# VH-VL binders against o27280, part 2

Target 1, 266 residues: o27280
Amino acid sequence: MDSMNVPEVLEIKRIVEESESVKTFIFSWDFRREVRPGQFVMVWDFRDEKPMSVSLIDPVRSEIGISIRRVGEFTDRVHGLSEGDLLGIRGPYGRGFELMGRDILLVGGGIGMAPLAALADEATARGMRVDALVAARTADELLFLDRLEAAGVNISTCTDDGSCGFKGFAHERLLTLEENHDMAAVCGPEPMMFQVMRILDERDVPAQLSLERYMKCAVGICGQCCLDDTGFRVCAEGPVFWSQELSRVREFGRYRRDPAGRRVPW

## First folded at step 1 (VH-VL)

Design b16 (framework fv_bamlanivimab)
Fold by ESMFold2-Fast, scan of step 1:
Structure b16 (fold): chain C 266 residues (1-266), chain A 120 residues (1-120), chain B 107 residues (1-107)
Amino acid sequence: as target 1 above (266 residues)
Amino acid sequence: QVQLVQSGAEVKKPGSSVKVSCKASGGTFSSYAISWVRQAPGQGLEWMGRIIPIFGTANYAQKFQGRVTITADKSTSTAYMELSSLRSEDTAVYYCARGYSSEYYYMDVWGQGTAVTVSS
Amino acid sequence: DIQMTQSPSSLSASVGDRVTITCRASQSISSYLSWYQQKPGKAPKLLIYAASSLQSGVPSRFSGSGSGTDFTLTITSLQPEDFATYYCQQSYSTPYTFGQGTKVEIK
């Protein structure tokens, strides 16, 4: 077992309430272990273990942040914790985002902004121009706007109900944005990502998309996190894929799998 | 604002088929799931199936599998539900509804309904 | 298929009353639950999605709560326009299924 595959018990240093349903848990981190935006960790509450994207990478303060949405028993228990409580952390795992060129577009939906917030920090630190399209159902569910603004990101917002920014879906807002970018990074619900990818492909903008749906296993533990047409293992080869790679996957944007591994349409 | 407008009432004989249309106006058609939900007189709501036009795939409740076909035409922003081998118990109001939010798939916009009566 | 059961099937209430309707899923559906209101001769109207999120334009007297298998819709001060039938619906997996409905009638 190398150091990545053994849970380290870490104290919750600080908790940031991002919304009614999302909290960021901040831990001290030894940056001799490499962590890149787009990677995930396994969070262990001493009963169950779940994958969570890294949303903050701060070598200056020696901190990482993990943003967690309340969606079930595990996340309800974790949301009940306080500063000073303990969680087990393994990782990081997976392929992170690659940065290229001078200009990047970020398109995030809901909790998908978590890995993109970490990417925005790195891109701005490298001197890139960063434009972010932040989408959510309502204004109260838009995440990380203050962090993105502080990092110097050019922000557009989009809400399903029109309570903040453009009224409609992310891809509808994207159609009204005519700027060219050297690359894009996209994270959110698969149907949103598929529609965004289609537009970016037409504009000849290479895009990276983060697939988190099958990251229930750690690297080296199982082979079940696999895409239909390509044989890609999401936890080993993902979660980040180029749009060129995803164009060959029949399952992307059409199907997910239930707890029994059966295909279920979105 | 998106509005869903359905075709008019139909009276059909047992054993025939019916095809109901649902036209979306004002906004993006292909980005939404379109569900079909029926309601027999005095009874509750029953989901029949849905289509996501951009993916071209439809999903059906098993009770209707083999009798229902849901399709979409992006050029006319219209979804269709065709139900074959009609029986008296298929008498109902048929609604189309837009599934909003790719994460939670709640139905935020509904058509006005189409009454389908199956009688001899 | 996931079975959705509402309680009560009907209730009588007066304007100003607090009304509570419950919905139980036959298995855990996390927060993938919506509530709809239907008036006679009309299409259903979305009230609540994701168990507790109020749809835009819906009065704040409506609220939803719960997760897993047990869910509640509450109307804190019933108004004349609230006399209707209410349905819960799960979107955790297809086929999407509705509760049998709860009719809120004038007392």
Scores: ipSAE 0.000, ipTM 0.398, lowest interface PAE 15.4, mean pLDDT 82

Design b17 (framework fv_bamlanivimab)
Fold by ESMFold2-Fast, scan of step 1:
Structure b17 (fold): chain C 266 residues (1-266), chain A 118 residues (1-118), chain B 107 residues (1-107)
Amino acid sequence: as target 1 above (266 residues)
Amino acid sequence: QVQLVQSGAEVKKPGSSVKVSCKASGGTFSSYAISWVRQAPGQGLEWMGRIIPIFGTANYAQKFQGRVTITADKSTSTAYMELSSLRSEDTAVYYCARETYDYGLDYWGQGTAVTVSS
Amino acid sequence: DIQMTQSPSSLSASVGDRVTITCRASQSISSYLSWYQQKPGKAPKLLIYAASSLQSGVPSRFSGSGSGTDFTLTITSLQPEDFATYYCQQSYSTPYTFGQGTKVEIK
């Protein structure tokens, strides 16, 4: 079955307001097209197309959810849509997370909690112990706390301003947590993920990190998305990578590429 | 803790092939690369190649390209190194070793002696 | 391929001595350098990774320093169990390459 390269026009079944800046758009989905946590879809508003991580996978209701933060012209237009309106969806694309062992640590920053919320659902359904460290700039920007709590996830929070939980960054909070896990999954701003990866590697915890760099390059559509020295394509070989693979990318956590291909510090 | 256990010593004739196994225990096998390194008698260490079991991808040193094949079986947590068209200069101890972030090769197998003689 | 050169190829030392071994890369490898200890008939043991980070369980008398092309392994107070061969290894790019080894012998 090959329908991933053709956009489907789908009706917005339901919209959940996650915060002032984040909404989850729910669509009916035919699960003959498998979707895994960590995969993404291309969302088309009939003017522009952008990659978005899948944040809800519900085969019982036959639904998927896509969480979108308002950050530019495209996302502002999509946030203006209502239930019953149409969007084009292509995918899913990319490799999803792998679940291993009996317990997992999730570390999410901002909208990076979106793919991790879907992973939390799968991990808890498998009977795994799930601990989540949820990070944001302020309490109002912490995402999916109610959903994670309802799933039985053990939650720690941190905010830059101290308005909820630990005052500080995700990696600073992680340094105060003593428990080891069989694996970890990490998604958020690249500098956060780099610091968290370093700590997890020191603790011998294998980690998967969702790297959304250059995801605007869908497979076969808009050119090649590469990681530095590895030559991996985020669309084809990611966006989920094991920490060991990312440790070989000299740019990870230090630099990004601008549209001209020049290195720019984070 | 992590332990790598290799298969036993082999004596082979020139032109034959040898397949050495490396079984991992005590850690998450598939998320770490396994490197193969050999050491001829009285000589230094020579890297042959690596595999990342979760991806099934292998990289080889050019000297061994076409003669070496490195594979992994995630279900048994075992990596394999097969070297073909053996010559007397392939006589060496062959090691598997785990590779992690910046750590280099942090856990090593005990080594497998391969002797190529006529 | 990146070539790794160690100096000296061998040295003689007494218990309590400070010994230093150097390793030079043919091009910059940043901090992607590891040091190993190998005793006769045994597999190598990781001592130092990322040029200067001490592996868990390794005595604090071992230390590493350097970046780019020039690296040093130091043993501040040599113990009887430290007589061995030491190797540096770059992991900056494949193929990974080792230095030729430095044998630390009893005087």
Scores: ipSAE 0.000, ipTM 0.409, lowest interface PAE 14.5, mean pLDDT 82

Design b18 (framework fv_bamlanivimab)
Fold by ESMFold2-Fast, scan of step 1:
Formats: C-alpha cells, sequence, structure tokens
Structure b18 (fold): chain C 266 residues (1-266), chain A 119 residues (1-119), chain B 107 residues (1-107)
C-alpha cells in the first residue's frame, strides 16, 4: 500500500535502555502493515529521517520496537526523547529473514543483535531450536541476553576483552561451536560477517546476512546502488542477502560506500 | 598490490617505551586484522597481539598484557605497537602482518623493525 | 593456549631430496593451520594456508596435509633456495601460536 510511504506520527509508549549507547523505543503498531524480522523502518524526528531495524515484533500486544544506537546528531536527539514524545515512522521496508529447517544459528555483533532478537522470537515461537552467538567489545555492550534467554535460546557469548564468555571475536568463538544447523542468520560489522560467512560456507550451512548500512537503498533513495562484480542491487534486494549471493562480491567485508556511492575502505 | 611498511630501527634504554608503526598501502586497511609478531635473535616467532581497525579493540597474548598497546589510525592506514617497560630480553625484530582470509593466514608481512634494548 | 610442536627441530638435506616436516597441535584446530618459510634476515613468507592450500606464487613442490592435530609439510625435490627455517602456525583461536621452527640445512 501507498500508506507505507507516508510517515505515521506515533507516541513512544516505552523506552528500554539496553546499554549505555542503545535504547529500544516501543510503539503501538497496526499489523495490517505486516512486519517481518530483518525489515526496517524510517524514523523521522521532524528534522531528519534515518533507517532503523525492527527489534521487537509483538502482534499479541500490537507493538513494535526499534533499537537505536547513539552514533551522531540524529541519534543523540532521539535518545533525548521521553515516553509520551512523538516520532514519525514509515515502512516497513526491505527483505526480511527467511526461516528454514528446525535448527538455526544466529550470530550477532553489537547492534546487529537487534534484528536477530526479533528473528529469535519468531523462530522459538515456531518451535525451532535456536543457538545464538552474541558478540560485543565488552560485556556491557552485549545486547538482548535476557530477552533471548526468556525465549528459550541457547546462548554463547564472546567479547573482545574477555569480560563475558569467550575472549575473542565472533568467528573465533564460532569455530568452537557445534556444527548442526539448517541455516544461520548473521548481522553485525561487515568484517565480522565476512569471516563468519566463510566458516558457515565451509560447514555447508546456508546463511543470511543483513547489510544494514545499505537500508536507505531499499526505499529507492539511491536508485543506482549495487554491489561489485555481480551488479547485484542492494536497493532492490536488501538488506538481507544469502551468503552464496555475497561470496562473489569483492566489496563485502573490505569496502563500504559513502553517501555519494564512492568506494571507501572499511 | 598490498604492502606493509614499518618504521625504522630503534635503540632504547631499559625502562623506556618504543612505538613501532606499520603503514598499509594497496587494498583495504580497516577490515583486515593486523598482528604484531616478534622474533628475538636466533629464536622463533612469537605472536603479541592484533587489531582489526574497524573494531578498534585489540587482543593480546597474556605474556604482553599490560605492557603492549596495539592501535590503528584509519585516516592514515597505519597500525601501531607500543611496548613499555622495556628490558634487554625485548631485543627483537618486530613484524606487522596482515590476515584477512578465511583461514587467518598471514599473507603479507612488513619488513620488520629491529628494536635493541641496551644500557 | 594451543601449543604447536614441530618435528624435527633441524634436518640436513641435499638438493633433490624429499623433506617432510611435521606439526602437532595440543588440541584440534580443524584446518586452521598455515606454513611459513623464513630466510635469515627476512620476514616469513606464507607457503600453505588451510593446512593444504598452496599460496599463489609458491612452487608446486611444496604441499601440506593433515587436519585436527597432526599436520605435515612436504617439499619434493628440494632446491637450493629452499634451505630456510619453516614454521607452522594455528589461527583456530587467539593467542595465535607458532611451532618452534624446523631448520632445513644443506648436508
Amino acid sequence: as target 1 above (266 residues)
Amino acid sequence: QVQLVQSGAEVKKPGSSVKVSCKASGGTFSSYAISWVRQAPGQGLEWMGRIIPIFGTANYAQKFQGRVTITADKSTSTAYMELSSLRSEDTAVYYCARSGDYWGSFDYWGQGTAVTVSS
Amino acid sequence: DIQMTQSPSSLSASVGDRVTITCRASQSISSYLSWYQQKPGKAPKLLIYAASSLQSGVPSRFSGSGSGTDFTLTITSLQPEDFATYYCQQSYSTPYTFGQGTKVEIK
């Protein structure tokens, strides 16, 4: 529907402080506009508009949650808001995750756990076995552990500094984990996702990876967005891609695009 | 083509610090892990730690924890290794090395920086 | 830490000989094993990655095999430029660790 492209002004019902730098903003949602894990919305503060992943999908309570990390002027302003304040929301946009099989692996780094938390809820509700590897720089930056545990997810953690769980990066921890999964979903920094993807490819586990930095392309803001080598259009097909689609892309994990579409090192 | 170029040789007094640089050119800097590996005269290779510049956080071997700091400056594509409280047994050639493949192999190495600690 | 042990520590060989160097990990490291060649005064050079994959530009007389805990580097028909020290290295987990080295010397 056309209504998906018009911002709806929604009241912030609840704010959950996930960490020093991450908050989840919860809104009433009319589920006639279906939302799936891996999709995003455009958040409008009446000055600027930015894409944000949906981290909570609760049709029983008629609520969605949007998790926002403080990284610049827009997110600083939004973090200054209180329950009862208003934000514009439009969407959802983009390709969501697909669930396959009975046993799934989630690998999330930092704020990348946000869309994976929504996926975990759906997978566990379907009776799937869910293993999650949650990675961050420090223990204080691990996100959604309580929510994942409440959902019945089998959790492994790793931190760069060793303050919680395995000391090291997600791909290093993954090498020590059981290999029996029908699919994986991965979201986090692209270098992490690149290394994780290669391990999963060796294990013959099909993986879906979310390229959140390209979410603006999915709404038609940048009509010429594409990945190297294959001519694959992020704006038409993202932000979620299968690993076999990304394994041939020279830029994945090595380069990003700036707002002008210029290739820059990660 | 990828190249890692290190700073020149250093002679230091016991108790001082040394900071060695490793400038990357060709290819991407931020997404590759940069490790520091040292080799004392006539001895084998010893991994000290690494950084992936995009993460900003370094991992260290326990032996060097508290004495070594590995940093990266993405704007200059340069990684640094600073070793403090130097002792004569820290005399070694210090290498930076890149790993970015699936298998964590060190496909490119700097030329090495000789650090001599003497009174 | 994962301990890497090489055998032998040194060997003497002649041009044309077949040289075999072994490397043992203290725990399973799957195929996360690389082999390096180092000549005096030079940085190490990658020969083999993923236990058995030949690095681009490395002569085909070098080969690697093994998985889990036991690994082998083989040099068929040793050449004059192959007299060097060889190191295995695991990248299965940090800290990354090297074997103690195997010096291949001229007989």
Scores: ipSAE 0.007, ipTM 0.421, lowest interface PAE 14.1, mean pLDDT 83

Design b19 (framework fv_bamlanivimab)
Fold by ESMFold2-Fast, scan of step 1:
Structure b19 (fold): chain C 266 residues (1-266), chain A 119 residues (1-119), chain B 107 residues (1-107)
Amino acid sequence: as target 1 above (266 residues)
Amino acid sequence: QVQLVQSGAEVKKPGSSVKVSCKASGGTFSSYAISWVRQAPGQGLEWMGRIIPIFGTANYAQKFQGRVTITADKSTSTAYMELSSLRSEDTAVYYCAREHYSGSYEDYWGQGTAVTVSS
Amino acid sequence: DIQMTQSPSSLSASVGDRVTITCRASQSISSYLSWYQQKPGKAPKLLIYAASSLQSGVPSRFSGSGSGTDFTLTITSLQPEDFATYYCQQSYSTPYTFGQGTKVEIK
């Protein structure tokens, strides 16, 4: 009896500019439809529909937030909207992150920090110790630092150009961090996630990773939602997977799928 | 309603191994860590290690590294602590305890298992 | 490893007294400190978690304070049933470590 398959037309209550390329759109939400960190919704501008991860879950204010990076025609149109304008929202969909143990390491690259910001809120509310490694190409593209700091998260940054924190990639920074964690959650470019997963596996730190590239099917199966070897469907069984599940997927970190379902190198 | 019930007392010979069980009932077994803590006669509490059952991975105190193995069987909701190459100084009461993830504290304790190592 | 040092190792007090036990960590552990009570022949019992949060069912005469490296357990109006050994434990980082214990005897 869930109404997840029917888009609801919601008013944009507030817009937060996270960077020049990223905005968070905030909507009133009826929490009789549970939303968990790591889940996504389908955003409809009355012309096209695209999957977007939930970046804010606030049952006290009855609000959700959806962070959107400007990368094409659809997202450019959505970025042109103002408070009071309408969007269709369908969902939530997918498997959310699971929290276990006392300590969690978050490793986020670019817009991949969006679902991890929601997870950080849940983990800190549960009394867990949260360490976040926030990675981007430049300092201006680091996301949610103020929000993470306000939540009491211990933050490490790295930028490709060295404009903030460690100069280099997320996995290179992770190698300089020796602290052990009960679990990790990782979201960002797939090649980054693959390298991070390998390091965490060597350290016996179980990790959950979010595969956002396959979120084109809101329900069920399609060619863009399949993984090889395991037959997992990201929209139905993901987008969040444990590292143990991904270690057997030969495609992970090496290939993506085009609209016809063909393997294309990263 | 969480209960941790441990196996009974053991008397062991030096050089042998002992395996103590801790059966959990009530609540979720897999999402909580199980710690093992020992106490020698007249001494304080000594943390040995812990396991998160869903992952099967364990962390150990350096003193016990190489001699202790902590495992979990999710199908029976039972955690195990095996200590090998027993010495007389391993004589102690061994406790299992559940670690609450929201505060990282041991909120429920087993009744303890007395292990005596003598020739 | 993080070392936990308690003081005093033992004390004797009269019923109705205020008792203070301290615990020091060799490095900052934020608020990841718990206090346990152990009576002879029994398993330890959780009193306080997250440095200052009182466990359900524990009398309000027990309180905890502190953060970083210095922590205190206070018992106001000491009762005969408070005869026990008290332990602090850090859970900031594995291996988890206990203080050596403080034995409280009522005069």
Scores: ipSAE 0.005, ipTM 0.420, lowest interface PAE 14.6, mean pLDDT 82

Design b2 (framework fv_bamlanivimab)
Fold by ESMFold2-Fast, scan of step 1:
Structure b2 (fold): chain C 266 residues (1-266), chain A 120 residues (1-120), chain B 107 residues (1-107)
Amino acid sequence: as target 1 above (266 residues)
Amino acid sequence: QVQLVQSGAEVKKPGSSVKVSCKASGGTFSNYAISWVRQAPGQGLEWMGRIIPILGIANYAQKFQGRVTITADKSTSTAYMELSSLRSEDTAVYYCARETDYSGEAFDIWGQGTAVTVSS
Amino acid sequence: DIQMTQSPSSLSASVGDRVTITCRASQSISTYLSWYQQKPGKAPKLLIYAASSLESGVPSRFSGSGSGTDFTLTITSLQPEDFATYYCQQSYSTLYTFGQGTKVEIK
């Protein structure tokens, strides 16, 4: 736990331009430190640390990838880096996705496809059938389509503006897709995830949802999990939660946080 | 609409333990984090710890670490705070309070308080 | 731990007065600050969250401002029901801390 809590300085081995606003940073990784899809790492640029989902897990090449969207000062600085530059990495942290059944559905919105791309790789390697619904506002914001295709994933797309695939929102597209899945994994904006969860619940498909807002709790748990008071404390960690855990969460899908941490409606 | 209802006043001897309950009425708090805050006579508010019932995660103020245990029973929508090795300085009113979400932004609903007196 | 210090510890005021209470954090807490009102023998009541957001049902004469380390609670045109003790609380750290309280008393 201590080794995961101290940043390791790693060289950027390769950078993949996923879109105008998204890059994947690839590092050599020692897989004695296990990483699972749905987990995150803390990325340190020697000034600030931010949590980032692991988007590539490749034990054959001994590599991990971290996909970062340009949204502010920290991410703009990181996007300015080149192959050969250094970043600090702590982790991995958090509860990853659990795979069950034979047929799975992935529903990703924007950068939410990052942890789902890693999950798709693991699921296809296990011989599972993977259907992915990839959603974005515009065609240029659809992520990982080439990678998913190379992995043998059955891809459906939708864009709000109709520039690629179905014209409409993820939940509207989901209503037109086959209902027979053993589980689903969902990651994207909370309003999208809320609507998708409702449909999957009606279909009796158990879903796992990845919530960025719970990464803070997962980091705290990693620092605090121990034998206490002559007994063990039960710790559970995000960012991945089953839909039955989230179905009654008052804030889920209703509010977001602004940069100051204030609740604002979606 | 949702109300937090706490157990009644307690008188305890030094060295004993006390367990205070906090039940959600008119709703559930499985979807919220619950904090415990105490107030000694004539003193200010002191946070003790919190629990996120759905995740089974609890964290505590350093002063109370090792002496306080916060638990929750999902089936009865009841949170508990147990404080051991009681001292006279633990005489206080103990409040449970609901956090607005799992990030712990604010305490929007409070229990009525439970008076705990530690004396001979 | 993040320490919260309020000023003043107590003040005397008349109905209709403008009252200002300040709260200072030992380190930057962004806007993760809430204000509470407590009347004798009662549980605290949330007034302001996220430094400046008014809780539903709280009169508009209450307002909050500030960011970083310095925060202010203002009560315009003080009413009889406003005589109480006021507390600030930081939620930047999940090891929450309160200020020591400010008692607003009748002059």
Scores: ipSAE 0.005, ipTM 0.415, lowest interface PAE 13.9, mean pLDDT 81

Design b20 (framework fv_bamlanivimab)
Fold by ESMFold2-Fast, scan of step 1:
Structure b20 (fold): chain C 266 residues (1-266), chain A 122 residues (1-122), chain B 107 residues (1-107)
Amino acid sequence: as target 1 above (266 residues)
Amino acid sequence: QVQLVQSGAEVKKPGSSVKVSCKASGGTFSSYAISWVRQAPGQGLEWMGRIIPIFGTANYAQKFQGRVTITADKSTSTAYMELSSLRSEDTAVYYCARDRYDSSGYYTFDYWGQGTAVTVSS
Amino acid sequence: DIQMTQSPSSLSASVGDRVTITCRASQSISSYLSWYQQKPGKAPKLLIYAASSLQSGVPSRFSGSGSGTDFTLTITSLQPEDFATYYCQQSYSTPYTFGQGTKVEIK
C-alpha cells in the first residue's frame, strides 16, 4: 500500500496569520517521510482536496507548515478552522528545488514566497548567501519578511503601489540589480516568472521556477501535465522546472489549460 | 498617473473597417496588457480581446475572431483595434483598458480610455 | 464562456441608504472578480478588484466580498455621486465576461 496515496488525519498544532488573506497551518510530521522545499501536499477538509506547497520544514521541532491563501470555497472553510481541528494530509508530492553554488537569488510574488521561504531555510543551513526579492501588490501582502530576516537573508522588497521598497514589479527591480548569483529560484504569478526568467537567461543565471498549475501532475493526472499542446513533456517532474526546460514551452507566460486540456489565455 | 487617450469618433459604412488607437502615458506600457471592451447604446460591456505587448500576443473573444485585429506599437506606447466587415450592430462606444496583473496574481482593468464612438450607418 | 449574472438589474435608493448588489458566476472563479462603476457618458471606473480589494482613491463606503461563485458589492450610506450603473467582471479566464449591470437610480 503506498502510504502517500492515503490521507493521514492530522491535528492542526499551530496557526500563524501571515497576512489578512494568508495563514500557515503547522502539523507534527514524521521526517522518516522526507519533505523537501518545492514539494507540495494534498490538503483534505473531508469534502474537497487541494494541492498546497510546503512552506515550513522544521526537523528540529518535527513540524511542517502549509501556507494557504483565502481565494475560494475550500480555502474559506480551511481558514475557519482552529488549533486542535483536523485536516487530511497526503504526500509529499513533486520534485523539490535543487541547490547549487554559493549564492542564490530568490524571487517571489505573493503566495509564491511560501515554497521559497522553506528553500531559504535550507539554503542558509547549507551556508549559502541568500538574496531574496519579495514582491507583492501592497506592503500588507509581502510574506515571510520577519522569517527571512531571522534566517539571515538579504531582503529587497518590491510593491506595485510603492508602499514598501521599490515601486514596481519584480522584473523591473531585477533590471536595476547588477549582482550575479550562482542560481535563482522563482515562484509567483506566471507572467512575473516569465519576465524574471528572461532577465536571468540573458544574464546566464540558471534558475528553477515553481509552477502551481502543474502540482496535480505529480499525482499522475497526465492530461493536466503536458507542458504544451504537443505533449512533448509530461510534467510529473514538476512543479519545479529549470529555466532551460521552460524556455522551450510555447505556453509558459502566454496561456493556461482548462479542465479539458484546451489552451486558455491568461 | 496613467492615462489612456483614444482617437476620435468615427462614422463608417457597412462593410468597411475602422481602426481605433489608444495611447498610453504615465505607466509602463510593456508591463501590462491592453484590452478592448465595447458598449452598444443602452447595453452592457462586452470584452473583444487584448494584446500583451511584451509577448506580441493577441487574444480575441470567439464572436470577433476573424474580424478583429489588436496590435501594439511599443515605440509610441500605442495599442490599436481594427474591426472589419462592419455591420449596424457594431455601432458602439469602444474602450481600451489597461489589463494589469499584480504581483499577487490578480488581473483588473485599472485605467480606461475615454471611449471612441463608432457609428455604422447605411 | 463563464456567465456572470447580477441581481437586481435595477434598484431605486435614497441618499444615505445601504445598497447591496450581487453577482453570480456560472463556475468557480476563485477571487478573480472586479467591480466597476459607470456614469452616463463616461468610461467605467474600477472600484474593487480581487473580490474584496479597494482600488486606491475609491471611498471606503464601497466594499466587496465573496469567493467562488457568489459575490457582493456593498455601498454603505449612498452618496449623490453613487447613482450609476455597476458591473461585475471575471478575470479568471478569457474571454473576460461582465454581468449585465445594475442601475442604481434615485428614488
Scores: ipSAE 0.016, ipTM 0.503, lowest interface PAE 7.5, mean pLDDT 83

Design b21 (framework fv_bamlanivimab)
Fold by ESMFold2-Fast, scan of step 1:
Structure b21 (fold): chain C 266 residues (1-266), chain A 119 residues (1-119), chain B 107 residues (1-107)
Amino acid sequence: as target 1 above (266 residues)
Amino acid sequence: QVQLVQSGAEVKKPGSSVKVSCKASGGTFSSYAISWVRQAPGQGLEWMGRIIPIFGTANYAQKFQGRVTITADKSTSTAYMELSSLRSEDTAVYYCARVDYESHAFDIWGQGTAVTVSS
Amino acid sequence: DIQMTQSPSSLSASVGDRVTITCRASQSISSYLSWYQQKPGKAPKLLIYAASSLQSGVPSRFSGSGSGTDFTLTITSLQPEDFATYYCQQSYSTPYTFGQGTKVEIK
């Protein structure tokens, strides 16, 4: 069916400024279209369309939130919008996270905390114990700490420059955190996710990882959503993958693609 | 050159609560976690919990969950530890300590606050 | 919780002696171990972090070694000011846990 592929024009109900570079746009949502943490929507500004992860799912208020980092022309335009302005939304798309066990670990880097914030809400609502490692380059780029705290999440922080929390990378900080988790969910830059996955594999913790960089197409035939070694289409089979699926991908964490599709080192 | 200065000794009755303060001077209060560690007379060191002041996030040891609250006031560079439903077994010296993230160690300690719980 | 076990619980040594204190973790903690010195009536003082790194201002007669589950604090040529109780502490995961302490008596 194509009903999910027709954009619905929605009014921006509220805007939350998460940081200098990140805003969350909140819309009324009809939950006849079920949305799960880890899924994404296509956001249309009436000129261009881009995929964005859902960062808030609130069926009690009938709202969803979409967190957007300012990185280019499209996101610059969207950041210039105000409450009451209109955006087109279609979806949701992709496979969401699965919650398993009683104790879970969330590891997020930068904007990768957006889908994990939605997952944290669901996990805490289920009565699960949630530990979150929130990583960024600097303190100003750490996201959702107040929201995670309000949800009852146990938070650890990590910044590359040491401006807040542990000084170093997420995987180095992970080594100082409690080992006992039934599952983990990870979202952030691929080099970070690769190193985190290796540690979790050594601890025998099953992990789900979200590959945000390939969410550039809707469902259908799309080569840019395909992982090099496995032929997986991120928008159809992802963006969330179990670590066992990703351990078989030579490209994961080692190479990215330029505009011509050529492998380049991270 | 950072110092942690704690509030003075307290004598409390069973069932009451106590709130101990820890004020940081010099350095960067917000970029460090502040832990609370207690020591009963003649006993070893026991970690109670910590706070990351910049975000107000606190974690507690299971033994103290429900009775301890750790908070921070960034404007005064002061962390607080409040312990409720006091018992005689809570008689101890309570320390605040800064966690240096690079070393993962308690590199600076307050002088300690003696709390005596007696009828 | 990770349990930290120190040995011995106490020892007596003469000035100039080499003193060795051991600490065992109930599970691997890599190198996330610190050693503290506490004198009567005083707050603890950091001596060693990351198992083997000497804190600035601490005399070079103190050294730490070990990784995984087994760790050692060594004091070469014990001095009168080294009378104290010594604690190991793991920072691998919360809750942070301390060993029970080792009392060093210079007598």
Scores: ipSAE 0.000, ipTM 0.381, lowest interface PAE 18.5, mean pLDDT 82

